# VHH binders against Glucokinase (glk), part 6

Target 1, 317 residues: Glucokinase (glk), of Thermotoga maritima (q9x1i0)
Amino acid sequence: MPKLKLIGVDLGGTTFSVGLVSEDGKILKKVTRDTLVENGKEDVIRRIAETILEVSDGEEAPYVGIGSPGSIDRENGIVRFSPNFPDWHNVPLTDELAKRTGKKVFLENDANAFVLGEKWFGAGRGHDHIVALTLGTGIGGGVVTHGYLLTGRDGIGAELGHVVVEPNGPMCNCGTRGCLEAVASATAIRRFLREGYKKYHSSLVYKLAGSPEKADAKHLFDAARQGDRFALMIRDRVVDALARAVAGYIHIFNPEIVIIGGGISRAGEILFGPLREKVVDYIMPSFVGTYEVVASPLVEDAGILGAASIIKERIGG

## First folded at step 1 (VHH)

Design c04 (framework vhh_7ocj_1)
Fold by ESMFold2-Fast, scan of step 1:
Structure c04 (fold): chain B 317 residues (1-317), chain A 118 residues (1-118)
Amino acid sequence: as target 1 above (317 residues)
Amino acid sequence: QVQLVESGGGLVQAGGSLRLSCAASGFIFSDYAMGWYRQAPGKQRELVAAIYSGGDTRYGDFVKGRFTISRGNAKNTVYLQMNSLSVEDTAVYYCAADFWSGYELDYWGQGTQVTVSS
């Protein structure tokens, strides 16, 4: 008999991706399409279903995992609210997809899906105590403790990007100041680059980008690698914010591993080297050497693999 | 400043082996994912193999089990060991450094020709 294949759906506001994944985490097929949120929720759901059927054609793939941004009801398969889908209110997403595809569909928050992807297919394999962060446009995170997702009373726990790391720091979209997301996200880096232009217009960052409006995290870390002082200053601020947050997670969760993914993690050792050093400055001595801080190996595949891992978590390994 | 220099290409008979090397300079090698792509005449460029900074690897479907990618961070070099070569593997092979995306590569080498004869 052929081994069961998994279907992972990474649902975004701009695009969605559907992947056919082997039980050991290899992507066999992948289709990415525009979400076209403006065409309404029924059209979006129909096109997701059509793509699932396309990707699974001729394959034994009876289960679908879907990672969604926003507030979800994992038990009933409902998207309560999503910031990327303003017309979506209590949408019974898994029931709608099951009707259209004939498959069993499982739903999870996208950041929780990320930590599950790490647990089943990534750097979290073999670990029961995992903290995972995605450093992208915003910052999401998830926690596994004693081999189980930490979801909290209402299933909305582990909002790791919203811990305060800079008292009196930048305003966060959550309504408070100094959240990790307000300092270390791709959006935060772009803001620092725009604000810094008047004083630091001669920085290599702006020469690499061509203009301050086009400057982003990639240009920042490229300039930092070349020793640009302004880029290193912003890099150091990002590292300090991350180190404070990670130290907090170490104290609260006592993890075996802290896994950092998302676009910014692609910076590599210019970020991870200083981060590992600075975390030690903020933790109690008893925690030194009890954890590893690593980059996600899943990278561009993280969304699909995270979504597929929901299936493994729900039906067992 | 940034340079990727491929070597090890050439003519080989079907069933044979070749090892490609890519020497990198002008950047912190250990920070970059490195990859090999190939392009045959009239076809689109396709991924052969990639190795991320932490050592994790990815392969194109047509080369799995036959090719192995590895990196030597101390030597700033990425390697592609190609075994059980077939005529369909004939292409120009490009070394690439991908920092932000597996789909949009930051730096490319000039390419090295691999020709597999029957």
Scores: ipSAE 0.000, ipTM 0.170, lowest interface PAE 14.6, mean pLDDT 87

Design c05 (framework vhh_7nfr_2)
Fold by ESMFold2-Fast, scan of step 1:
Structure c05 (fold): chain B 317 residues (1-317), chain A 121 residues (1-121)
Amino acid sequence: as target 1 above (317 residues)
Amino acid sequence: QVQLQESGGGLVQPGGSLRLSCAASGFTFSEYWMSWVRQAPGEGREWVSSISDSGGYTYYADSVKGRFTIARDNVKNTLYLLMDSLKSDDTAVYYCAKDLYRGFEYSFDYWGQGTQVTVSS
């Protein structure tokens, strides 16, 4: 019998990517295009469909998985709203793409897709109890417990980026203060670097970036590796916030593994070494040694592999 | 009502040592990063050191690194600065400060009255 191929769509506000994926998680073809949200919903959906047909041309790939940011209705395949698509309201995305491609389309939230990608193709393979965080522009998370995605009563559970780690900390876009996302996201790091410039303008971070407006997490971690004190202070604030959040997830979910991905995770041991040490300070003694904290191995392919894994989760296997 | 009360300053000779204390009240001390900031006569404020809420992370200005140690006692709600190998350039009023944004030494919401440290022969 021919081996089933999967199509994963990673839908972003700036770009979208479509990948043709083998049943075991190898990316066989990949196309990335500008989303061009300003051209309207119909144009975006048409271009996604065209790209799906391009990557699947001549292939046995009857199923499409789509990871989308924002609020989704997974059962009906509707994007209710997304921060990246301000004009999109209750868009029947899966039905529109099915009509244009002739394929069966499945939808999931991008953070939930990420933990599914880890379960099926990543560091979560062989594990039934997984916590996953993606540290990007914002912070998303997903949980697998007893081998099943944790979605909650209304399908909106596992908003792991919005746990409070600094009660009087920075304002979060969710409307409260001190969420993990408000401290440890790429957006939060850029804000800290912008605010620090008046006092720390001589920091290596700003020399590497060329200006405070261009300074980001990459420049922060590069400077931290070189021993820059200001960079280390921000790195350690991020580590403390992550350690408090991860400790909370360990107490609530008792996971086998905590997987951290997204652009910030590319920092490597300058982040993970201190994080693993600090988590121990915040957990009950009975939890010590019951979990691993690891970087996502999926890296730049996480979105496509997460999207493809939706298919495996929905149809089994 | 937040109160920060510094003590332990005084006159010492170069190479001497002092231990500064800051008694904190009116907030949950164990939940906040704390800092020491100094101001020499005729100069602006200079950040000296910060310590995380748990005490697990400590930071020092290059001018004091290796000579000063910041510490805290969350049971006694007290912040310390242990100052060794004091130099004339360390002469300043030392202020205890409660961090506004958890480890951002440039953002403080409460300050103590200060304690004078004078390093002179």
Scores: ipSAE 0.000, ipTM 0.258, lowest interface PAE 13.2, mean pLDDT 88

Design c06 (framework vhh_h_nbbcii10_fgla)
Fold by ESMFold2-Fast, scan of step 1:
Structure c06 (fold): chain B 317 residues (1-317), chain A 126 residues (1-126)
Amino acid sequence: as target 1 above (317 residues)
Amino acid sequence: QVQLVESGGGLVQPGGSLRLSCAASGFTFSYDSDYALGWFRQAPGQGLEAVAAISGSGGSTYYADSVKGRFTISRDNSKNTLYLQMNSLRAEDTAVYYCAAELYFGSDWLNEYDYWGQGTLVTVSS
């Protein structure tokens, strides 16, 4: 009997990726395409289905997992709405893909898919109590407690990016002030870099980027590694916000491990070193040494592996 | 468009007190903790001197050695206003006092400030 292969679909507003994944979490094939949301939902769904069939051609891969941004109905496979897909309202995504591919399709929120990826294929393996954050355009998170995904009463729990870390801080897209996402996301970092340009135009970050419009988290952390004062100031603000949030998760969930992924996590020890030190300032003494704070090992494959992990979670292993 | 408008200056005798106010527009104290706020002064024939500064959240303050124990900086986020309470005034405190705001990213309080008010004159004389 051939070894079961999994299909993971990482659905984004700019691109989508489809991967063929071994049962042990190795990417065997991967295709990434532009989402082209402007062409409408029918075109996007068709191209996702075509890519699934391309990646799975000649393979024993009867199941698809798909991680989607926004509000989803995981049981019925419906995307209720997403900011990345403004024309999508109550789209029966899993039914549409199943019709086109002949496969059984499972849906999950992309942040929940991320923590499942960590549980099944990543740094969460062997752990029953996991907190995971993904630091990208926005900040998502997921929680596993007692070996089970924490979804809450209506399946919308674990909105970890929206805890308040600066009470009088920047406006968040969720409609409140000072959320972790409003301070420590890639979008927040770009805002700080644009606002800082008038005073700090001589910063290395802008030389590396070529312009304030193009300056992003990558340029920030590259400049910080070279000792640029302005870059270090923004890095310290991001670290403080993350440390406050992580301390809160430690107090609430008592996790074995806090896993941080997404584009910003690729900064490495310029972020993680100060973060591990700063978290200790915000936790009760009884929690010191009860957790690890680590970078996601899944790197660029996190979205695909998270999506594939939905299958393992739904079929019981 | 960020604007800062100072008020409360005037003539006072040595040993007297004044409270300066700085009304901010174009950003909100309650919702924008990114700005550090400070008071600077320029005495006749002298350079610009930092007097006092307060962090965006109000959690940290700075005072020049010449004013420690006599001046108190505070902010009222509900009124979008910065204050400087000046007690035990001396002739050497005579200066134009400027309210200033800078985009704040941690401990760098006393660098070049981004936005400045027009100034309010304080004269301490008999």
Scores: ipSAE 0.000, ipTM 0.210, lowest interface PAE 14.4, mean pLDDT 86

Design c07 (framework vhh_gefurulimab)
Fold by ESMFold2-Fast, scan of step 1:
Formats: sequence, C-alpha cells, structure tokens
Structure c07 (fold): chain B 317 residues (1-317), chain A 122 residues (1-122)
Amino acid sequence: as target 1 above (317 residues)
Amino acid sequence: EVQLVESGGGLVKPGGSLRLSCAASGFTFSEYAAAWFRQAPGKEREFVSAIYSGGDTTYADSVKGRFTISRDNAKNSLYLQMNSLRAEDTAVYYCAAGRLYDSFWETEYDYWGQGTLVTVSS
C-alpha cells in the first residue's frame, strides 16, 4: 500500500501552485495557475479547490496545507488581511476549501510555512533551533525553537523582516524607517538601482539589464561578480543590513542554523561569503561558531514543500 | 548541458499563420513551466504566453484569441501556434523554462533559447 501523500498550496498574488508531495518530500505532481485577484475571491478559491482535486485525483491525499501571505488565524483557518489580496477580509479559507474538496485543510503564514519546509524537508532537518529568512519582493521569516514553531501570544510573532537595521534608513511599507525589508528585499534593491542611475549610469548593472527600469537583484549580483564598483556598493549595504539582523536573531534565539531562501539567495557566495564574515563583527564572542548560515536547498520547491510541511507539523509528523 | 532550441520562424504576410517549436534537452522539461517571450527591434522584451507544468495557460492581452501555446512532455517540446498575424507581432521569439519560487517572488525563467525571428510584412 502506498504511504500517505500530502497536498501543498503556495498562494501568491500573481500565481498559485498546488503540489502533490510524498511523505519524504518529493514533489510527484505540480500545477501552477494565475491567481487573477481582479476576478474576486470566490473565483480564486474555486480555482484553487479545482486544482487541488486535479492533482489529488486517484491518490490517497486527505490533507491540504496552504501557505498564505499576510495576517492569518491558523486555528480557525481564516485569512484576516493580505496586501496581495486587498478585497480579502476575514476569509474562512480552510472552511471554503474543505467544502469544495472534502479534505482537511490547514493554514499557515507563508514565511512560517517556509521554516517548516526547512525543518521537515530542507536544511533544518535534525535541528531544533532554526531561524529562516526568505528574501523576495519583501522579507519574511520564521523561527523554530525547542523543535516548535515560534508564533507568539497572538500567533503573529517572528516578523523578522521588520527589525530596524538602519535607524535613519529608507521608509518601510509597514510605516516605520530602516527595517531589514526596506534595505535588503528585491523591492529595496530595485529602488537603489533606480535611484543610483543618475550618478552611476555607466555601471555594468544597467548594461546587463538593458535599462534602469529592468534592473533587479539578478543584474546587481551578476555585475558584482564582475567587480562593478556600484554593484559591490549596493551588495555591501545589503550584506551589512542582513548581518545586523542575523546577529540580532543569533543573540535572541541562539539558533543552530540560519537558513536564507528566496530569489536573492540564488546569488550564492557573492552574498553568503561576505555575510558570514560580517555577522561575526556584530555578535558577542560567546556566539562565534555556535551557528551555520546557509542557503535554502529547497529553492523553487520551497513554497509547495513549506505548505505540505504544515500538515506534518499539525498531525504530529 | 541545458539547451532550448527554437525553430519555425520566418517571413509571413499579415493575416497569415506560423507555428514555432522549442526543443528542450539536458533537464526534466515536464517539471518546468515554459513560456514564449518576444523582443521587437528597439523595444523591451515582453511576455507572450506561458504553459505551466500542469497544463494551465496564460496569454498577453495583445495575443489572446490569436495565439495558442501547447507542450508535449514526451517529446520535450513547446509550441506556439500564431494565427491572424499582425505587423506588430514582428519580433525575435524566445523560448524560456523556469520553476516558480514562492509567493514573495514572481516566476523566474532559468533557461533561455537563442531566439527565432518572425517577420510580419506586407
């Protein structure tokens, strides 16, 4: 008899993905569709449910995990609010999907789902104390301590992207200044590249991108690898911000491992090498050598595997 | 070694049809989303159409109803059927393949072909 299969749903503002996942974390089937937020929440939920049934057809997969951006009520399965879904207010997402699919549905914040994916299927395997960051359009984070997901009093803890790393730094979308997200996110990097064009228009970044409007983190890190001065300047600012934040997490959580994923992590050693060195400048001597800083091995599968990991966490492994 | 090779480009009159093909090798094509992008002379590269690993499709408004994307995973191939071609469809057409990352990051296309030229001229 085949082992229980898991269904992971990675819900984004532009696309959503549904994966059929083996007990050991192999993706057996995957479907990705446009979210089409403009067509309304009923249409989006219906199409998610149809896709769940499609990937699970003929399979023993009674449980669904769904990772959602924004504020969620994990106990009641409600999406309270998300910037990606401006018309969604207190949406009973798990109840709606359960009605349509006949399955038991579990909800978690997408950044918390990411650290669970690392715990069950990724670089966090075998570790009880994990800090995870995902560096994408924004910055999300999650924490596992003593083998358990850190959620805090109201279930909204571990907003690791919103710690202040530059007190007089850029304005963050959260309404405060100098958050890690405002300095080290893909959005922040694009902003620095647009602002820098007037002074640094001859930078290799803009030649690789073709225009300043197209310039992004990929072009920045490619130019930095070739020794471009402006690209290295922005890379160093991003590294300093990350190092300050990671040092803070090391002091607070005493983790065994700090795992960094998201599109920016694909830069590799041009980011991780300087980051590992710079973290040491900001931690107490007693913490040196107590942690590892690594790139997520899950890469493009992180969202689906994170979502599937919600099931393992909720039903006890 | 990963490779995407486009074929089927050429000269066609307005209102005509053309079918582009893309042959994939060196990776498990069936696990990847695949897309067509185009770049006209002096313009930015623009999205044309995508087909995801599960078969769902999306189209740019400018080509919707005229172009059809399809894939054959057994042959590791991607296709674009282009009907009712217009002068503004003149461009180099690129085949791309990539995996979606997460809800914080849009689709990234890791692999690209060299392109095939489509000229629609009266």
Scores: ipSAE 0.000, ipTM 0.131, lowest interface PAE 18.4, mean pLDDT 87

Design c08 (framework vhh_7z1x_3)
Fold by ESMFold2-Fast, scan of step 1:
Structure c08 (fold): chain B 317 residues (1-317), chain A 121 residues (1-121)
Amino acid sequence: as target 1 above (317 residues)
Amino acid sequence: QVQLVETGGGLVQPGGSLRLSCTASGFTFDDYAMNWVRQAPGKGLEWLSGISWSGDSTSYADSVKGRFTISRDNAKNTLYLQMNSLQPDDTAVYFCARGLEYFDSWGLDYWGQGTQVTVSS
């Protein structure tokens, strides 16, 4: 049987990355470029195709997996709509890339790709029941049950970031209030830090950041580790929101493992320690000890590995 | 000088409605979360509701969820509380307060003089 290498494309609103990946998940080559969404979809697609050909030059790599934000039609390879690409409506992305590259292209939602990356190359290996969250600019999630990706009736299921954790909480981009994403995303944390600056300008968060405009989740968690009261208050709110959401996933999906990745997960034990304790307060006794809550081991390469994992999922591993 | 002035209090029958207003001056209104707090006779302060600087986020105490609605008009530097289905135990002095957060009473720094709401028998 021929050796196959996998091509993973992580499509973001700010940058896109293309990686050449071994069958066992090692990154062999990687190129990252600015998406430049403002230049239009035709320019973006052309530059993605050029980068795929560059990364795969001289390699046995006939398949491409691409993770895209927003609503997708995985069977037909169409991006229906994405908040990161407001001018993209029903874009036949896989057909366009296949024509330009000569390769077989597979499409998945980026959050679903993330859980597939965990299943094939990450902390989900050996598990048939996985819940995964990525805590970034927004919050995405995916679910694997009985060893297969949970997609729902129309393929748009597992929107885990939009579970309501504070019924009268912050406005979410989805048009409702109090979603997990509106409380625990990097964007939500930056909003809390901006709202807090005039009153709590003496907080260590702003001293570490140098300005309120630069204050982000990293500065918040660094200040929280040093015992800053304001930082701990925001940390506790984020932990409570996550614990409520995770408890709900535990009740609905009965997972073996809950994997949390994305930029916010880099906070480490200042987030995970209190989270593991708080989850127990919100679950039925019968679920205690049935799951683990862990940080994603994939870190910087999660998007590329997730995208490459689409290939393994579609062609049967 | 920071000033918060509440209006709209009064005597109302059980099941009735009132709308409270709070006019702010002496600071940039849309830089701050705004809150409503009450004090019933012989009791401590109870935080009721808050709204973020932009008006995009609100929060409510369990005692008033579904009955009270907080809103703001940043162009008029005015905060509102629409109170429906009033009960005798809603009788209190209602305070407008400036805060850091819209979801609790931590960090409230300036308070109005209060407006009396009395829900009669």
Scores: ipSAE 0.000, ipTM 0.112, lowest interface PAE 16.7, mean pLDDT 88

Design c09 (framework vhh_ozoralizumab_d1)
Fold by ESMFold2-Fast, scan of step 1:
Structure c09 (fold): chain B 317 residues (1-317), chain A 119 residues (1-119)
Amino acid sequence: as target 1 above (317 residues)
Amino acid sequence: EVQLVESGGGLVQPGGSLRLSCAASGFTFSEYAMYWVRQAPGKGLEWVSEISGSGEYTKYPDSVKGRFTISRDNAKNTLYLQMNSLRPEDTAVYYCATPLFDYESWGYRGQGTLVTVSS
């Protein structure tokens, strides 16, 4: 088979990115644009299609992979519902894009796309048993076991962000309490910073941010690196939540590697050092040393490479 | 692996001074805030002072503010507490502490050093 180029679309609520990717995972061209969800789904889909054609101009790139947040029907290429796109109900996304681009389009959940990116192009290369988490606005995850994506009976499995880590913890948007996402997401961290302001207003976090409304995970970890007590308290809570969740995944999936990406993972060793140590407190002795916990090497490219990896997974290459 | 070893305690008269030291090992000392906490006979743990990893930010409760000074030497992995104008109510076991890996308590603590202020 001739060497083909892959097109990956990372669809977010704020921005979308389209990349032209080589078969070995090198990004050859990338365009990022504002999603502008308020302009309606037809406008969004049209601009995605135009961007696909722009990055693929003059190239043999007949396949498109698209990672989407929310509930999807991967077989029929339908976005059933997404919290990031409130007007999107049963949108035949792959058919709409195929019609506009002349290309074959594949759809996957964005978190599943992330683990596929790690499998084909990232830290998961050479591993058959992978757990991946993306720590962003929410928390998504995906699992590869025996070299295959774990999708479950109805294709909706591996909702790793919704495991309960604090039984008496914060309410989660999923309708239960104490989920990993409710404690360790960027949204959760912003909530803790807003709630903490009255008692901890002298914290370095708020000085770095300029106001409690602007305070986010970056300011938290920057303050934690400088030894701010309040920042360290929140960092330790996030680490404990992650350690409990990761320990659960280790017990259930027996992975070779746990890969953590997303914006929060950019904190680096202020997060990963304590996390690696704390995981050991929550696993059975027989699992010690059977796994690695690593940051995603794909960084900003994880969404595009994940989306492109959908193509490789679906066509068997 | 984390080790904190306090020293410098002893008997002192009211109005006197003592300098406590804490030798830290098993973690990257300069990246973590450090605390002094104390436990008086028959009482719970009381926070005494706090210092940022860089040493630029310090905090004290009103009970010791102006009398105690926390400092650190990151090149020597050592934390200090200079205690001046000591009072009988300052009598306690003093612990060096870090919030490392435990958000419910004062994290890892050393074995403590006894300070007795007696007239």
Scores: ipSAE 0.000, ipTM 0.113, lowest interface PAE 18.4, mean pLDDT 86

Design c10 (framework vhh_7ocj_1)
Fold by ESMFold2-Fast, scan of step 1:
Structure c10 (fold): chain B 317 residues (1-317), chain A 118 residues (1-118)
Amino acid sequence: as target 1 above (317 residues)
Amino acid sequence: QVQLVESGGGLVQAGGSLRLSCAASGRIFSDYDMGWYRQAPGKQRELVAAITSGGYTRYGDFVKGRFTISRGNAKNTVYLQMNSLSVEDTAVYYCAAYLEWGDSFDYWGQGTQVTVSS
């Protein structure tokens, strides 16, 4: 008899991806399509459902997991709102997809899905106490403690990207100043590069990018690897912000492992080396050596594997 | 709507050369950075080479001086010229396109096998 296959849906504002995943976390099929938000919510939902059926054609895959950005009601399967879908208000996403596909559909916040992906298929395997961060356009995070996803009283806990790391720092989209997301996200790095151009126009960052409008995190870290002083200055600011946040999570959660993914994690040791050293400066001596800080091994498939992991978490493995 | 298609992989003897090609379908990627990654059995995926939308290049330390990345005339194709191949270069090679290091802007190919025999 074949083992259960899982369907993971990674829902983004620009594209969505649907994967057919083995019980052991291997991606057997994957389809990525443009979301086309401008065509309205009914069209988006229909196209997601059609892609689910395409990916699962000929397969025994009765369950779908969906990771969604924004505010969700996991119990009722409702997307309350998402910044990526401005016209979506209280959309009964799981009911609509179940009706169109005949499958049982589970919904979770995308950052919570990410930590579940790490727990079931990634660097979190074998660990009961996990902190995970994804450093993308924004910063999301999730926490597993005692083997269970930490959701809090109203299901909205573990907003790890919104801890204050620079009290007099940049404005965050959440309405406060100095959040980790406002300093260490890909969006924050692009803002620093645009603002820095007038004073630091001779930086290698702008030569590698071709223009200040195209400069982003990858150009920053490439220039930093070559010893560019402006790039190293921004790298050090990002590292300090991350180290302060991670130190806070270590004090609060006492994790076995801190897993960092998302586009910025592609920087590798130019980020992780200094980060591991700097975290020690901000923690109590009793926490030294109690944790590891590692890059996510799931890379480009983290969203799909995270979404599929929702199924394993909800049906008990 | 957009796919990255790798070609040019195969079997080659040590000391030989291969040229990998990555073609984007669906639109021109003139604003995208493009790169090559590889994954050998039991190892993590690692960067081989990348070329920015502005045409600047970077390489993994293990291939620097042996491999060269370049763009085609239309800017929606990228090539990896692999010279002085060794058995340690045996891996599945993946093409990727990035608009930025953020969510939902990465496109990956399905990979092409490169096998170097002694």
Scores: ipSAE 0.000, ipTM 0.216, lowest interface PAE 14.2, mean pLDDT 86

Design d01 (framework vhh_gefurulimab)
Fold by ESMFold2-Fast, scan of step 1:
Structure d01 (fold): chain B 317 residues (1-317), chain A 121 residues (1-121)
Amino acid sequence: as target 1 above (317 residues)
Amino acid sequence: EVQLVESGGGLVKPGGSLRLSCAASGRTFSEYAAAWFRQAPGKEREFVSAITSGGDTTYADSVKGRFTISRDNAKNSLYLQMNSLRAEDTAVYYCAADYWDESLYEGYDYWGQGTLVTVSS
C-alpha cells in the first residue's frame, strides 16, 4: 500500500494542535495555536482548516482525523456539544473542514482516539485486546476487543471513568457517588488537597505548591516520593480506586494490556508500582499473569497520534 | 456561610427555552464548584449539570446538547440555559455549591430552595 501521510487534529478548549504524521507514527510537522473559543465557532473552524492546509502543503495527505472532547456523532461528523465550547451545538465539523480543505475528515471522541493511538502507534501495537485510560481533568477510557474499537449500541460505550469504586464516596459530575473519576482524576485530587488543608496544612504537598489553591497532582506525587504521610494517604486512595476499576475491566474484557496515560500517569512508579500490586487483590486467580499494566509511551503527542489513528481505523490501515 | 437563591422558573411550551439563575450571597462564587439538580414528582433527585471553579463543565446525558451551564463570578451567579425543552424536563430545579472548607467525603454543602419548571402545551 503506498505510504500515506496522515493529519491529526487534537482539538482542545485552550489550544488546538495539527500534526502531519507518517504511516509509522512519526510527527513530521506540528503547529499549535490558541483555540480562542470566544471568537466563535466559524473563526475556530476556519483557523483549524488553515492550519491543516499549512502542515499538508506539498504533501500527499488526503485524510484528516480529529479527536474531540464531549459528545460526538462519529458517522455524520457532528460535535453535538463539548465542555470547552459552550456555543457549539450540533456543529457539522467534518463537513465544514472538508469544504475548506478538500480533504476527507473523520471525527472520534478523544478517549476513543487515545486507545486507537495506542493500538496503532503505542503500547497497544500487536495487541487485539486493549483497555486504555487517560487520567486528566476527568477520566476517559477506550476499549479494543478482537482488534476492533468497542463503541456499543449507540456509539457511546466504554465510559470507563464512571464505574463505581467507592460506594457512598465523593459526588461524581455524572450525578452518581463514588465513580473512578470522582476519586482518581486530577480534579478529584485537587478537591482532596483543598479539603485536607485545614487538618494537614503542614504537609509537604502545600509547601511544594506554595499555597493550597495551587496544589495539584504533581505536588501530591512529588511529596509522596519524599514519604509525606498525607500525600501517601491520598496516593493510596487513588491507587485503590484505580485497582478496583482495572480489576473490573480485567474481569469484563480479559485484556492483554491496560494502558494508562494522561497527566497523572506522568507520576511514574510511585503510582504504577503500587497499582500493579493492588490489582492482584481484586481479581480472580485465573486472571493473574494474563495482562500487563503500563504507562502510555505517547506522552505529549498522544492527542495528535490518537487523531491520526482514527484515519487508520476508518480506512483499514 | 452562603445562601443560594434560584429564579427563572415558570411555564413553557415544548420546544421553548428558559434561563435559570442562581444568586449566591455571603461569599464570592469563584471559590465554589456548583451544580444544577432536579426532582420531578415521585422521582429521586437527579443530576443535571456541574461547573468547577475553573469553568470545566459536565452534563447528564438527558440534557446534553440542550442545556448550557455557565457562571459569572463578578455577579456571584450561576446560570442554566435550557433549550428545546421537553415534557420530561418538568421538575423543581435546585442550585448546589461545594465550598472549600469541607471534609474529604462530603458532597455539595449548600442548596437553594428550588425553582419550578413546568413544560406543557
Scores: ipSAE 0.000, ipTM 0.094, lowest interface PAE 18.7, mean pLDDT 86

